# VHH binders against EKC/KEOPS complex subunit cgi121 (cgi121), part 38

Target 1, 174 residues: EKC/KEOPS complex subunit cgi121 (cgi121), of Schizosaccharomyces pombe (q9p7j3)
Amino acid sequence: MILPLFPETQVHVFVYENVSNCAAIHEQLISQNPIYDYAFLDAATILYKKQVYSAIIRALEDRRDEQMKTKTIHSEVILSLSPKTEISSAFRQFSMTKKSKNIVVVKIDSKLTEEEEFERLDKLVEGNRVEFSDEELQKLIDFKVLKKNYKLDPSTLENPLASILSSIALRGYS
Below, E stands for the ipSAE of ESMFold2; O stands for the ipSAE of OpenDDE; V2 stands for 0.75 times the mean of E and O plus 0.25 times the DockQ between their complexes.

## First folded at step 6 (VHH)

Design qe4 (from q32 with S101Y; framework vhh_6qgx_2)
Fold by ESMFold2-Fast, scan of step 6:
Structure qe4 (fold): chain B 174 residues (1-174), chain A 123 residues (1-123)
Amino acid sequence: as target 1 above (174 residues)
Amino acid sequence: QVQLVESGGGLVQAGGSLRLSCAASGFTFSDYAMAWFRRAPGKEREFVAAITYSGDSTFYTDSVKGRFTISRDHAKNTVSLQMNSLRPEDTAVYYCAAGYYSDLWTPRAYDYWGQGTRVTVSA
């Protein structure tokens, strides 16, 4: 919840499985409805808590340095998960789709407590909340999607964490 | 092979109307938001109008609100822009674009682009 480099920034991360209304949420995201101002990620693309936090830190660094490539901090989180700086590619790779079933939801600069955000999200997301933990994420990941997004070879898949974090941290400079 | 083919551009006098059409092929049209952008001589591409993949929501830049209407036809895989009360300032090349996700206002967020159709509005 607390980021050492940005202790002043309130961050909440939520995981939902068996979501039945992804198409409705996707429509709201495309229309930029401010009620849906979160980063909605497809859980098939997320293997570790550190993966999400690394993208958040990168997005916050870009905001601090006035180098954001997208309009919102939440869109910048999605971009920051990608090893490339191409906005449409990053969204295609990591964003929730209308066909998604499990999602990771990130809120930055929340004016609400974690429990209040749960109450709010419970009204937007028709699914089951699970713990934001490596164990739960590993039940939802699609390794074929992960391999494609980070261009992992079979040997790297035995311990993909370092490769994923390097890809996020070195985006645009690798 | 993805294609977006625009038609309907031309020369019209101020106060007149034109309808632009964009025919889409090679992708699942109903999964994509569709938009129109324009580029005036010597300027960058700017957002004009967008419609969500369901067709339930439409968005316009302030200068065209009330004058332009975007619509889509899923059966024909087309998106259209009805342009009424045209002004000389509307003179531009108009581009059809297809995007999978948000940032409707940002050209770089769109996946596919047409080659453009020229609209000239005389005073």
Scores: ipSAE 0.015, ipTM 0.374, lowest interface PAE 7.2, mean pLDDT 85

Design qe5 (from q32 with S101V; framework vhh_6qgx_2)
Fold by ESMFold2-Fast, scan of step 6:
Structure qe5 (fold): chain B 174 residues (1-174), chain A 123 residues (1-123)
Amino acid sequence: as target 1 above (174 residues)
Amino acid sequence: QVQLVESGGGLVQAGGSLRLSCAASGFTFSDYAMAWFRRAPGKEREFVAAITYSGDSTFYTDSVKGRFTISRDHAKNTVSLQMNSLRPEDTAVYYCAAGYVSDLWTPRAYDYWGQGTRVTVSA
C-alpha cells in the first residue's frame, strides 16, 4: 500500500480470523522477539480500514517529527489508535491479547514484499487470512469494545467513523 | 486496590549480594509483565530487568547481565531480583513495575509502580 503523505514507506496490513495461538504470539510480543516486529491488533477493536490507516499516518507523523512516545514504529501505531496518550492503556485497549480470536497485523518499513511477509506471518499465526476490507473487519468487530475504547454514545455507534477518526487525529488534546 | 510493595533493600559492601522482592496485589498478576527499574542520584529512571507474564523470558540491561537474576512466583504473586557481585554504581532506589506491555524498556509503558527500596553499595 502507498500512503500519499509517506510514499517512501512500505506498509502491509493483514487480517487473520480464528487464530488459535494468540497466547504464544502475545508472549513473543512482550519478550520483544525481533521475528514478531509487527503491530498485532485485536480485530475486536477495528471497524474500518481508515481507522488503521489513520493510526499508521499519525505514527509516521510522530516519527517524522521526532515525537514518538514508544520505542518502535509498531508500538506507536498501537498507541495512535487510542484517544489518549497513555501507553499501557492503549496496549490493553487495542493490542492482541492471549484471549484474542481475530487479529489485524501491521508491518511498516518492510524490506520484504507483501507475499514474503505473508509467508513469514503464516508461520507465526495459526489462523485463516482474510482480506483487509471494511466488509471483513465488520464481521470481527466487538461493538462493546469499540464503544468503551472511543467512549461512544449509542447514537454514535450507528455511524462511528467520523468520531473514531477525530479521536485518533486529536489524541492528547483533551 | 492495586499495590506493589518492595522489600529487601539495604546497605551492602561491594562484591556482596541482596535479594529484592515485590509483592503484588489487587490485579491479575499472571497477566502482567514485571520489571525492575532504578534511579541513582542525579539520574533518570533506568531499566534494570524484566520478566514476561509467563516467566518464560527475561531481559537485562547490559551493566547487570550475568550478575542479576529476575524471577517470579505466580503462587505468591511476587517478583524478585537477586543481585550478586554488587558494585558501588548499583547504588540506587529500585522500583518494581507491572504492565500489560509490548515495550518493556519504557517507564511510561508500565501501569503500576511500587514506592521503591533503597540499595546502597559501599566501596
Scores: ipSAE 0.074, ipTM 0.515, lowest interface PAE 6.1, mean pLDDT 86

Design qe6 (from q32 with S101A; framework vhh_6qgx_2)
Fold by ESMFold2-Fast, scan of step 6:
Structure qe6 (fold): chain B 174 residues (1-174), chain A 123 residues (1-123)
Amino acid sequence: as target 1 above (174 residues)
Amino acid sequence: QVQLVESGGGLVQAGGSLRLSCAASGFTFSDYAMAWFRRAPGKEREFVAAITYSGDSTFYTDSVKGRFTISRDHAKNTVSLQMNSLRPEDTAVYYCAAGYASDLWTPRAYDYWGQGTRVTVSA
């Protein structure tokens, strides 16, 4: 996929359900194994495709402006999902954990085709790949987690997208 | 409530050894990666070593590889740094840190920090 604001940047997003090896994947991420250079997100925190795209765009803007707060573009995507500017808090809220069951995987600046990334990720992730679509994401979301992460109140529950996107764009003033 | 308490710092001659320990309390220790950072006089904090929450993987900055060993003890909620073949350039205040993020290299990725313990290596 090509983003209108960053047409030269290739972005691939993958969704896996019923993943059984999240603990092993997390160890490889901490090991900085270059094979695992992706953003691994907990699908319980992602409601819409636009949420992921907004975080990617923010991370790419920060990289362009030499304002990244984390070491890698993929870590910056995780941070960019958070309304707060605290790195550790963002990772606890949005990154895959050893206890995750469904994940969203983002690859930026791939040196491989989408098909080649699929083949590689299918070997690393022990789960079922599903379409990256709002319909599939809504089957995996945990609304209690989403409400806590974005501090959603009852008045925004029927249309949370605008609130979520605003939170990502503003990154909070605190 | 959360506390990280370092011990084991001191003075040692070049070529000597020291073992630093960090006792953790007030959080679920086994869910956090643990790391050691150091700050030399006039410098910023730099990464020294880290160990994953499982203890299966360890990481070191190039200047200490082969000389320092990080380990953790889940039963005692401690992380340790065995420092061998110490050099004057290892002189610094050493800090224990606990983090949930997979980014082990960035100080800002860590949630909890100890007060630091001073290590001085004489020529």
Scores: ipSAE 0.058, ipTM 0.481, lowest interface PAE 6.1, mean pLDDT 86

Design qe7 (from q32 with S102L; framework vhh_6qgx_2; at its last look DockQ between E and O 0.48; V2 from the best seeds 0.00; counts 0 for: pae E 8.1 > 2)
Fold by ESMFold2, look of step 7:
Structure qe7 (fold): chain B 174 residues (1-174), chain A 123 residues (1-123)
Amino acid sequence: as target 1 above (174 residues)
Amino acid sequence: QVQLVESGGGLVQAGGSLRLSCAASGFTFSDYAMAWFRRAPGKEREFVAAITYSGDSTFYTDSVKGRFTISRDHAKNTVSLQMNSLRPEDTAVYYCAAGYSLDLWTPRAYDYWGQGTRVTVSA
């Protein structure tokens, strides 16, 4: 996929459920294995496609403006999901952990088609691919985690999308 | 008030050993990954070793693998770096750092830093 504001940047997003090897993936990410150069997110923290796209756009804007705080564009996506600027808290809240069960995987600057990227990723992730859709994401979300991560009160939990997107877009400006 | 206090630096002969220690306070120690970085004269801080918040995984820069061992003690809120078979190129100021990031090799990914302890290895 191509985002209108970033026409030269190919992005792919995949969702896996029932992943059995998150600990092994975690080890490879920490070891800087270039084969694992993706953003691995805990699906329990992601409710909407727009949540992920907004974080990708924010990360790409920060790269364009030379305002990135993290080493890679993929780690910047993880930071960009957070309403706060603290890198450590963003990773604790949104990144895949060794105990994650379901994940969202983002590839930015891909040189491959979606199906080619899937073939590579499928060799790395031991789980079942599902559609990247609001319907599938809603099956995997943990609403207690979502409320905590974005400080949602009871009135915003009925329709949290606008609050979440504002948090991503306006981080550092309020 | 977060504090990271390094100790154990000093002068040591090549081939010798030294143990650095970092005492942590002012945050929940078990929530943070811990790392050691070093700065040699004229260079930027560079990654030496890291240990995950649980202690399950450790990571090292290539030049210290097999010689240095990072460990953490949750009861004492300390992280340590055992440095064996020291070489003159290990001479640097060593810094303890704390953060929660998958990007363990970048100094900017760490939230808290100690003041550093000097290690000098004589030929």
Scores: ipSAE 0.014, ipTM 0.365, lowest interface PAE 8.1, mean pLDDT 87
Fold by ESMFold2-Fast, scan of step 6:
Structure qe7 (fold): chain B 174 residues (1-174), chain A 123 residues (1-123)
Amino acid sequence: as target 1 above (174 residues)
Amino acid sequence: QVQLVESGGGLVQAGGSLRLSCAASGFTFSDYAMAWFRRAPGKEREFVAAITYSGDSTFYTDSVKGRFTISRDHAKNTVSLQMNSLRPEDTAVYYCAAGYSLDLWTPRAYDYWGQGTRVTVSA
């Protein structure tokens, strides 16, 4: 996918459910294996496509402006999902863990087509691919996790989109 | 409860060696990446070396690569930094850090810090 604000940046987002090898993937990520250079998110934390795109756009803006707070664009995406700028906290809140079951995977600056990335990721991820859509994400979300990560009140939780997007956009300024 | 205690700093002549040690307690050591950072007078904390939670991968800043070796001992809950061929520009306070392992290079990605141990390298 091509983002209007960053037309030269290729972005791919993939969703996997019922992943059985999250512990193995996590070990490769924390070992800094370059084959796993993606943002691996816990799907329990993602409710909307716009949530992911907002974090990607924020990370790309920070890279453009030389204001990245983390080493890689993919870790910057993970940080950008958080309403705070505490890096270790953001990783704990949004990153895939050894016990995750459903994941959202983001690739920025891909040299491959979406189909080629699917082929590569299908070799790394032991789970079922599903569409990156609000409908599929809403099957995988954990509202308790979402409420905690974005500090949502019960009334806000019924229609949280604006609050989530505002939190991402104002990260570090609120 | 969480403590990181550095030791092994001191004064050494250029070309000499020092071994720094960091003893960790109060958390599950084997789940955390460990790193060494340093701060020279008038400068910010700089990444020196990191080791993944398993101990299988190590990373170094370019200026110390080939001269410094980071290692860890899970049984003793320690991380060590062997510093060889020391240079005057290695003079700094060296800090041990423990953190969640997605970013090994950024100080703010680390959860726990020691108080530091001073290393002075004379010409």
Scores: ipSAE 0.536, ipTM 0.781, lowest interface PAE 2.0, mean pLDDT 89
Fold by OpenDDE, look of step 7:
Structure qe7 (fold): chain B 174 residues (1-174), chain A 123 residues (1-123)
Amino acid sequence: as target 1 above (174 residues)
Amino acid sequence: QVQLVESGGGLVQAGGSLRLSCAASGFTFSDYAMAWFRRAPGKEREFVAAITYSGDSTFYTDSVKGRFTISRDHAKNTVSLQMNSLRPEDTAVYYCAAGYSLDLWTPRAYDYWGQGTRVTVSA
């Protein structure tokens, strides 16, 4: 897919459930294996497509403005999900862990079609691909984790998307 | 309370060896990547070496490759840095750090830091 404000940047997002090899993937990521050049998110922390897109956009904006805080665009996506400025905190909050079961995978600057990218990624992830939709994400979300990550309370739970997007957009401005 | 305590620093002649150790407590050691950073006089803190949470992978700054070896002991909650063929330019305060990020080269990726141990290499 192409984002309106970044027409030269192709982005793909995939969702996997019941992933059996997250620990192996995690090790490869930390080892900086180039074939794992994606942002691997814990699906338990993602409720909306717009949440993911907002983080992607934020990361792309940071790159555009030469203000990235992390080494790679994919790590910047992970950071961009967080209301916190601490990189390690953001990764702890949103990044796939060795204990993750369901994941959201983001590819930025893809040179492949969605289908081609999927075929490539499918060799790395041992799980079931599901649709990238709010409906599917809500089945995978851990609301306890979500509430913790974005400090949601009863007043903000009525419209959690607004709170989440605000947190992403205003990180570092509190 | 989280604590990282470095030890093993000291004065050594060029070509000599030192082994730094860092004892970790107050957090789940096995969940964190461990790293060593150093800060030389008048310079910024720089990455030296890191080891993944499992210990399966290690990373080094170019200037120490082949000379330094990072390792960890899960049973003892320690991370070590074996420094061989030391050079005067290795003189610095060495810091132990614990992180959860995939970007192990960036100081901001680490949550916890030790107080540092001084290494001085004389010509």
Scores: ipSAE 0.021, ipTM 0.328, lowest interface PAE 6.0, mean pLDDT 91
ESMFold2 (binder alone), look of step 7: mean pLDDT 85; pTM 0.865

Design qe8 (from q32 with S102M; framework vhh_6qgx_2; at its last look DockQ between E and O 0.88; V2 from the best seeds 0.00; counts 0 for: pae E 7.4 > 2)
Fold by ESMFold2-Fast, scan of step 6:
Structure qe8 (fold): chain B 174 residues (1-174), chain A 123 residues (1-123)
Amino acid sequence: as target 1 above (174 residues)
Amino acid sequence: QVQLVESGGGLVQAGGSLRLSCAASGFTFSDYAMAWFRRAPGKEREFVAAITYSGDSTFYTDSVKGRFTISRDHAKNTVSLQMNSLRPEDTAVYYCAAGYSMDLWTPRAYDYWGQGTRVTVSA
Protein backbone atom coordinates (compact mmCIF):
# COMPACT_ATOMS: atom_id res chain seq x y z
CA MET B 1 0.00 0.00 0.00
CA ILE B 2 1.13 3.50 -1.00
CA LEU B 3 0.14 6.50 1.16
CA PRO B 4 -0.16 9.80 -0.80
CA LEU B 5 1.83 11.81 1.81
CA PHE B 6 4.42 9.01 2.24
CA PRO B 7 4.89 7.39 -1.21
CA GLU B 8 8.36 6.10 -0.22
CA THR B 9 7.02 4.14 2.76
CA GLN B 10 5.90 0.54 2.32
CA VAL B 11 2.95 -0.38 4.54
CA HIS B 12 1.49 -3.88 4.95
CA VAL B 13 -1.49 -4.77 7.15
CA PHE B 14 -2.45 -8.36 8.00
CA VAL B 15 -5.41 -9.82 9.87
CA TYR B 16 -5.38 -13.17 11.67
CA GLU B 17 -8.34 -14.84 13.35
CA ASN B 18 -8.41 -17.72 15.84
CA VAL B 19 -4.79 -17.22 16.92
CA SER B 20 -3.73 -19.89 19.42
CA ASN B 21 -0.22 -18.64 20.30
CA CYS B 22 -0.86 -15.06 21.48
CA ALA B 23 0.89 -15.74 24.81
CA ALA B 24 4.06 -16.81 22.97
CA ILE B 25 3.94 -13.81 20.63
CA HIS B 26 3.38 -11.44 23.57
CA GLU B 27 6.43 -12.92 25.31
CA GLN B 28 8.57 -12.24 22.21
CA LEU B 29 7.25 -8.65 21.98
CA ILE B 30 8.05 -7.72 25.58
CA SER B 31 11.43 -9.48 25.23
CA GLN B 32 12.29 -7.07 22.38
CA ASN B 33 12.92 -9.85 19.87
CA PRO B 34 13.73 -7.97 16.61
CA ILE B 35 12.03 -10.68 14.49
CA TYR B 36 8.73 -9.43 15.97
CA ASP B 37 9.22 -5.79 14.91
CA TYR B 38 5.58 -5.20 13.92
CA ALA B 39 2.64 -3.45 15.52
CA PHE B 40 0.55 -6.32 16.95
CA LEU B 41 -2.96 -5.00 17.63
CA ASP B 42 -5.92 -6.71 19.27
CA ALA B 43 -8.57 -6.97 16.54
CA ALA B 44 -11.22 -6.46 19.27
CA THR B 45 -10.22 -2.75 19.12
CA ILE B 46 -10.31 -2.20 15.31
CA LEU B 47 -13.55 -1.55 13.43
CA TYR B 48 -12.42 0.04 10.13
CA LYS B 49 -9.49 0.03 7.70
CA LYS B 50 -9.52 3.84 7.93
CA GLN B 51 -8.95 3.58 11.69
CA VAL B 52 -5.68 1.70 11.11
CA TYR B 53 -4.57 3.96 8.24
CA SER B 54 -5.28 7.11 10.27
CA ALA B 55 -3.04 5.81 13.07
CA ILE B 56 -0.30 4.91 10.56
CA ILE B 57 -0.45 8.37 8.97
CA ARG B 58 -0.22 10.08 12.38
CA ALA B 59 2.77 7.91 13.33
CA LEU B 60 4.54 8.68 10.04
CA GLU B 61 3.84 12.42 10.43
CA ASP B 62 5.29 12.35 13.96
CA ARG B 63 8.38 10.50 12.71
CA ARG B 64 8.86 12.99 9.84
CA ASP B 65 8.51 15.91 12.28
CA GLU B 66 10.86 14.26 14.81
CA GLN B 67 8.05 14.19 17.38
CA MET B 68 7.60 10.47 18.03
CA LYS B 69 6.66 9.80 21.65
CA THR B 70 7.74 6.12 21.63
CA LYS B 71 10.90 4.25 20.63
CA THR B 72 9.78 2.64 17.34
CA ILE B 73 7.47 3.46 14.45
CA HIS B 74 5.42 0.35 15.27
CA SER B 75 4.82 1.35 18.91
CA GLU B 76 4.00 4.85 17.59
CA VAL B 77 1.22 3.30 15.45
CA ILE B 78 -0.23 1.67 18.57
CA LEU B 79 -0.09 4.97 20.50
CA SER B 80 -1.68 6.81 17.57
CA LEU B 81 -4.84 4.68 17.80
CA SER B 82 -5.50 6.18 21.25
CA PRO B 83 -7.58 9.35 21.72
CA LYS B 84 -5.17 10.33 24.53
CA THR B 85 -1.40 10.77 24.76
CA GLU B 86 -1.02 8.45 27.79
CA ILE B 87 1.36 5.82 26.40
CA SER B 88 0.99 2.96 28.89
CA SER B 89 -2.80 3.16 28.68
CA ALA B 90 -2.69 3.17 24.87
CA PHE B 91 -0.58 -0.01 24.86
CA ARG B 92 -2.96 -1.72 27.30
CA GLN B 93 -5.99 -0.64 25.25
CA PHE B 94 -4.84 -1.53 21.72
CA SER B 95 -1.91 -4.00 21.83
CA MET B 96 -2.50 -7.70 21.62
CA THR B 97 -2.39 -9.53 24.97
CA LYS B 98 -1.75 -13.11 26.06
CA LYS B 99 -5.54 -13.63 25.87
CA SER B 100 -6.13 -12.09 22.44
CA LYS B 101 -7.81 -14.33 19.84
CA ASN B 102 -7.73 -12.16 16.71
CA ILE B 103 -4.99 -9.74 15.75
CA VAL B 104 -4.15 -7.02 13.26
CA VAL B 105 -0.46 -6.80 12.36
CA VAL B 106 1.11 -3.69 10.81
CA LYS B 107 4.53 -3.58 9.13
CA ILE B 108 6.11 -0.26 8.14
CA ASP B 109 9.36 0.14 6.15
CA SER B 110 9.40 -3.48 5.02
CA LYS B 111 12.07 -4.31 2.43
CA LEU B 112 10.03 -7.45 1.65
CA THR B 113 7.01 -7.80 -0.63
CA GLU B 114 3.57 -8.34 0.90
CA GLU B 115 3.79 -12.04 -0.05
CA GLU B 116 7.20 -12.43 1.61
CA GLU B 117 5.91 -10.77 4.81
CA PHE B 118 2.92 -13.17 4.76
CA GLU B 119 5.34 -16.10 4.55
CA ARG B 120 7.35 -14.74 7.49
CA LEU B 121 4.31 -13.93 9.65
CA ASP B 122 2.64 -17.27 8.94
CA LYS B 123 5.61 -18.90 10.68
CA LEU B 124 5.17 -16.65 13.75
CA VAL B 125 1.36 -16.57 14.03
CA GLU B 126 -0.65 -19.75 14.61
CA GLY B 127 -3.98 -18.60 13.16
CA ASN B 128 -5.99 -18.12 9.99
CA ARG B 129 -5.26 -15.19 7.67
CA VAL B 130 -8.30 -13.21 6.54
CA GLU B 131 -8.68 -10.20 4.24
CA PHE B 132 -7.92 -6.74 5.64
CA SER B 133 -11.38 -5.36 4.93
CA ASP B 134 -14.10 -3.55 6.86
CA GLU B 135 -16.32 -6.64 6.49
CA GLU B 136 -13.77 -8.96 8.12
CA LEU B 137 -12.84 -6.45 10.86
CA GLN B 138 -16.50 -6.03 11.80
CA LYS B 139 -16.68 -9.77 12.54
CA LEU B 140 -13.79 -9.45 15.05
CA ILE B 141 -14.57 -6.19 16.86
CA ASP B 142 -15.71 -6.08 20.48
CA PHE B 143 -18.11 -3.13 20.71
CA LYS B 144 -17.77 -2.98 24.51
CA VAL B 145 -14.00 -2.55 24.12
CA LEU B 146 -14.45 0.01 21.32
CA LYS B 147 -16.93 2.01 23.43
CA LYS B 148 -14.55 2.15 26.40
CA ASN B 149 -11.42 2.95 24.36
CA TYR B 150 -13.02 5.88 22.49
CA LYS B 151 -15.53 6.90 25.20
CA LEU B 152 -18.48 6.51 22.83
CA ASP B 153 -22.02 7.14 23.99
CA PRO B 154 -24.91 4.95 22.72
CA SER B 155 -25.84 7.38 19.93
CA THR B 156 -22.33 7.49 18.41
CA LEU B 157 -21.85 3.72 18.80
CA GLU B 158 -24.36 3.14 15.96
CA ASN B 159 -22.11 5.02 13.48
CA PRO B 160 -18.74 5.61 15.18
CA LEU B 161 -16.39 6.15 12.22
CA ALA B 162 -16.28 9.97 12.30
CA SER B 163 -15.86 10.00 16.11
CA ILE B 164 -13.03 7.47 16.00
CA LEU B 165 -11.16 9.28 13.23
CA SER B 166 -11.60 12.65 14.99
CA SER B 167 -10.29 11.13 18.23
CA ILE B 168 -7.17 9.85 16.46
CA ALA B 169 -6.60 13.13 14.56
CA LEU B 170 -7.27 15.50 17.48
CA ARG B 171 -5.64 13.42 20.25
CA GLY B 172 -5.36 15.59 23.37
CA TYR B 173 -6.93 18.73 21.87
CA SER B 174 -10.66 18.50 22.55
CA GLN A 1 -0.45 -0.50 47.37
CA VAL A 2 2.23 -0.36 44.70
CA GLN A 3 5.61 0.88 45.92
CA LEU A 4 9.08 1.20 44.41
CA VAL A 5 11.75 2.21 46.94
CA GLU A 6 15.24 3.16 45.76
CA SER A 7 18.43 3.07 47.85
CA GLY A 8 22.18 3.22 47.35
CA GLY A 9 22.67 6.79 46.15
CA GLY A 10 25.38 9.03 47.50
CA LEU A 11 28.51 11.01 46.82
CA VAL A 12 31.43 9.35 45.04
CA GLN A 13 34.58 10.53 43.28
CA ALA A 14 35.10 10.11 39.52
CA GLY A 15 36.22 6.57 38.73
CA GLY A 16 34.36 5.18 41.73
CA SER A 17 31.41 2.77 41.96
CA LEU A 18 27.90 2.73 43.46
CA ARG A 19 25.19 0.06 43.53
CA LEU A 20 21.57 1.24 43.40
CA SER A 21 18.73 -1.03 44.53
CA CYS A 22 14.98 -0.81 44.05
CA ALA A 23 12.58 -2.83 46.20
CA ALA A 24 9.17 -3.50 44.62
CA SER A 25 5.91 -4.38 46.36
CA GLY A 26 2.17 -4.42 45.70
CA PHE A 27 2.20 -5.96 42.20
CA THR A 28 3.31 -9.15 40.44
CA PHE A 29 6.96 -8.19 40.02
CA SER A 30 7.76 -11.05 37.61
CA ASP A 31 5.22 -9.73 35.04
CA TYR A 32 6.85 -6.29 34.76
CA ALA A 33 9.88 -4.93 32.97
CA MET A 34 12.08 -2.81 35.22
CA ALA A 35 14.16 0.23 34.29
CA TRP A 36 16.38 2.97 35.61
CA PHE A 37 16.00 6.54 34.40
CA ARG A 38 17.92 9.63 35.53
CA ARG A 39 17.38 13.36 35.60
CA ALA A 40 20.26 15.82 35.85
CA PRO A 41 19.60 19.41 37.02
CA GLY A 42 17.92 21.41 34.24
CA LYS A 43 17.46 18.34 32.03
CA GLU A 44 14.62 15.97 31.18
CA ARG A 45 14.33 12.40 32.45
CA GLU A 46 16.48 10.11 30.31
CA PHE A 47 16.73 6.35 29.85
CA VAL A 48 19.67 4.59 31.53
CA ALA A 49 18.98 0.82 31.55
CA ALA A 50 16.16 -1.72 31.35
CA ILE A 51 15.66 -5.42 32.00
CA THR A 52 12.84 -7.54 30.58
CA TYR A 53 10.26 -9.26 32.82
CA SER A 54 12.12 -12.58 32.46
CA GLY A 55 15.56 -11.07 33.09
CA ASP A 56 16.84 -12.58 29.84
CA SER A 57 17.55 -9.29 28.03
CA THR A 58 19.08 -5.99 29.12
CA PHE A 59 19.33 -2.64 27.36
CA TYR A 60 21.53 0.41 28.02
CA THR A 61 21.93 3.95 26.80
CA ASP A 62 25.18 4.32 24.84
CA SER A 63 26.95 6.50 27.43
CA VAL A 64 26.77 3.79 30.15
CA LYS A 65 27.35 0.62 28.10
CA GLY A 66 30.22 -1.38 29.60
CA ARG A 67 30.13 0.67 32.83
CA PHE A 68 26.65 -0.05 34.24
CA THR A 69 24.96 -3.42 34.76
CA ILE A 70 21.24 -3.89 35.48
CA SER A 71 20.02 -7.07 37.16
CA ARG A 72 16.91 -8.37 38.94
CA ASP A 73 16.16 -10.86 41.71
CA HIS A 74 12.66 -12.34 41.52
CA ALA A 75 12.92 -13.98 44.95
CA LYS A 76 13.60 -10.60 46.60
CA ASN A 77 11.47 -8.47 44.23
CA THR A 78 14.43 -6.17 43.57
CA VAL A 79 16.15 -4.59 40.60
CA SER A 80 19.70 -3.30 40.90
CA LEU A 81 22.03 -1.04 38.96
CA GLN A 82 25.77 -1.57 39.41
CA MET A 83 27.52 1.64 38.35
CA ASN A 84 31.27 1.43 37.70
CA SER A 85 33.78 3.97 36.37
CA LEU A 86 31.47 6.84 37.32
CA ARG A 87 31.90 10.21 35.61
CA PRO A 88 30.80 13.71 36.69
CA GLU A 89 28.20 13.65 33.88
CA ASP A 90 26.51 10.68 35.62
CA THR A 91 25.42 13.10 38.39
CA ALA A 92 21.63 12.90 38.56
CA VAL A 93 18.64 11.68 40.52
CA TYR A 94 18.12 8.02 39.54
CA TYR A 95 14.58 6.62 39.32
CA CYS A 96 13.33 3.04 39.31
CA ALA A 97 10.34 2.30 37.07
CA ALA A 98 8.07 -0.69 36.37
CA GLY A 99 6.30 -1.13 33.03
CA TYR A 100 3.89 -3.52 31.36
CA SER A 101 4.52 -2.78 27.67
CA MET A 102 6.82 -3.34 24.73
CA ASP A 103 8.46 0.12 25.07
CA LEU A 104 11.36 -0.03 27.53
CA TRP A 105 12.93 3.36 26.65
CA THR A 106 10.13 5.92 27.01
CA PRO A 107 9.36 7.32 30.50
CA ARG A 108 5.63 7.69 29.81
CA ALA A 109 5.39 3.98 28.89
CA TYR A 110 6.06 3.06 32.54
CA ASP A 111 3.25 2.52 35.05
CA TYR A 112 5.01 2.86 38.41
CA TRP A 113 7.85 5.07 39.62
CA GLY A 114 10.01 5.42 42.70
CA GLN A 115 10.80 8.77 44.30
CA GLY A 116 14.44 8.69 43.20
CA THR A 117 17.86 8.45 44.79
CA ARG A 118 20.53 11.13 44.33
CA VAL A 119 23.93 10.31 42.84
CA THR A 120 26.69 12.96 42.90
CA VAL A 121 30.00 12.29 41.16
CA SER A 122 32.74 14.79 41.99
CA ALA A 123 35.64 15.62 39.68
Scores: ipSAE 0.411, ipTM 0.726, lowest interface PAE 2.6, mean pLDDT 89
Fold by ESMFold2, look of step 7:
Structure qe8 (fold): chain B 174 residues (1-174), chain A 123 residues (1-123)
Amino acid sequence: as target 1 above (174 residues)
Amino acid sequence: QVQLVESGGGLVQAGGSLRLSCAASGFTFSDYAMAWFRRAPGKEREFVAAITYSGDSTFYTDSVKGRFTISRDHAKNTVSLQMNSLRPEDTAVYYCAAGYSMDLWTPRAYDYWGQGTRVTVSA
């Protein structure tokens, strides 16, 4: 897929449920194995497609403006999900862990079609692919985690999207 | 109460060896990657070496490859840096760090830090 502000940048997003090998994937990510150069997110932290797209856009804007704080565009996506600037906190809160069961996987700067990228990714992830949709994401979210990560209060009951997107867009501006 | 306590720093002659140790407490040691960073006077803290939580993989900055070896001991909750063939350019304060991040090169990606141990390598 192509984002309007970044027409030369191909992005793919995949969702897997019931992943059995997150511990193995996590070890490869910490080891910076280039075969695993994706952003692996814990689906328990993601409620909306727009949440992911907003983080991707923020990361791409920071790359364009030479303001990236992390080594790769994929690690920058993970930072960009966070309302705060602290890198270790963002990874602790949003990235896939050894204990994760469901994941969202982002590939930026792909040279492959969605199906070709899926075939590559499917060799790495032992789980069941589901549609990247708000309907599927809401089945996988942990609302207690979401509220904690974004400091949501009662005023955002049932419709937290604007608060979440504002947090992503405004990080670093105080 | 998380603590990382470095030891083993000091003054050594160029070509010599030194072993740094970092004792960890107050967190589940086996869940964290461990790293060494260093800061020369007037410079930013730079990555030296890291070891994954399992110990299966190690990483080194180019200038220390083949000379430094990172290791960890889960029974003692320690991480060590064996530094061989030391050069004056290795002079720095060395910091032990623990983190849960895929960005091993960036100091801000680490949760816990030691106070540092000074290493001085004389010609």
Scores: ipSAE 0.034, ipTM 0.468, lowest interface PAE 7.4, mean pLDDT 87
Fold by OpenDDE, look of step 7:
Structure qe8 (fold): chain B 174 residues (1-174), chain A 123 residues (1-123)
Amino acid sequence: as target 1 above (174 residues)
Amino acid sequence: QVQLVESGGGLVQAGGSLRLSCAASGFTFSDYAMAWFRRAPGKEREFVAAITYSGDSTFYTDSVKGRFTISRDHAKNTVSLQMNSLRPEDTAVYYCAAGYSMDLWTPRAYDYWGQGTRVTVSA
């Protein structure tokens, strides 16, 4: 897919459930294996497509403005999900862990079609691909984790998307 | 309380060796990548080496490759840096750090830091 404000940047997002090899993937990511050049998110922390897109856009904006805080665009996506400025905190909050079961995978600057990218990624992830939709994401979300990550309370739970997007957009401006 | 305590620094002649050690406590050691950074006089803190949480992978800055070796001991909650063939340019305060991130090269990726141990390499 192409984002309107970044027409030269192709982005793909995939969702996997019942992933059996997250620990192995996690090790490869930490080892900075180039073939794992994706942002691997814990699906338990993602409720909306717009949440993911917002983080992607934020990361792309940071790159555009030469203000990235992390080494790679994919790590910047993970950071961009967080309301916190601490990189390690953001990764702990949103990144896939060795204990994750369901994941959201983001590819930025893809040179492949969605299908081609999927075929490539499918060799790395041992799980079931599901649709990238709010409906599917809500089946995988851990609301306890979500509430913790974005400090949601009863007043903000009525419209959690607004709170989440605000947190992403205003990170570092509190 | 989280604590990282470095040891093993000192004065050594060029070509010599030192082994730094960092004792970690107050957090789940096995969940964190461990790293060594250093800060030379008049310079910014720079990445030296890192090891993954499992210990399966290590990373080094180019200038220390082949000379330094990072390792960790899960049983003792320690991380070590074996420094061989030391050079005057290796003179710095060396810091131990613990991080929960895939970006192990950036200082901000690390949550916890030691107080540092001074390494001086004379010509």
Scores: ipSAE 0.021, ipTM 0.433, lowest interface PAE 4.1, mean pLDDT 92
ESMFold2 (binder alone), look of step 7: mean pLDDT 85; pTM 0.865

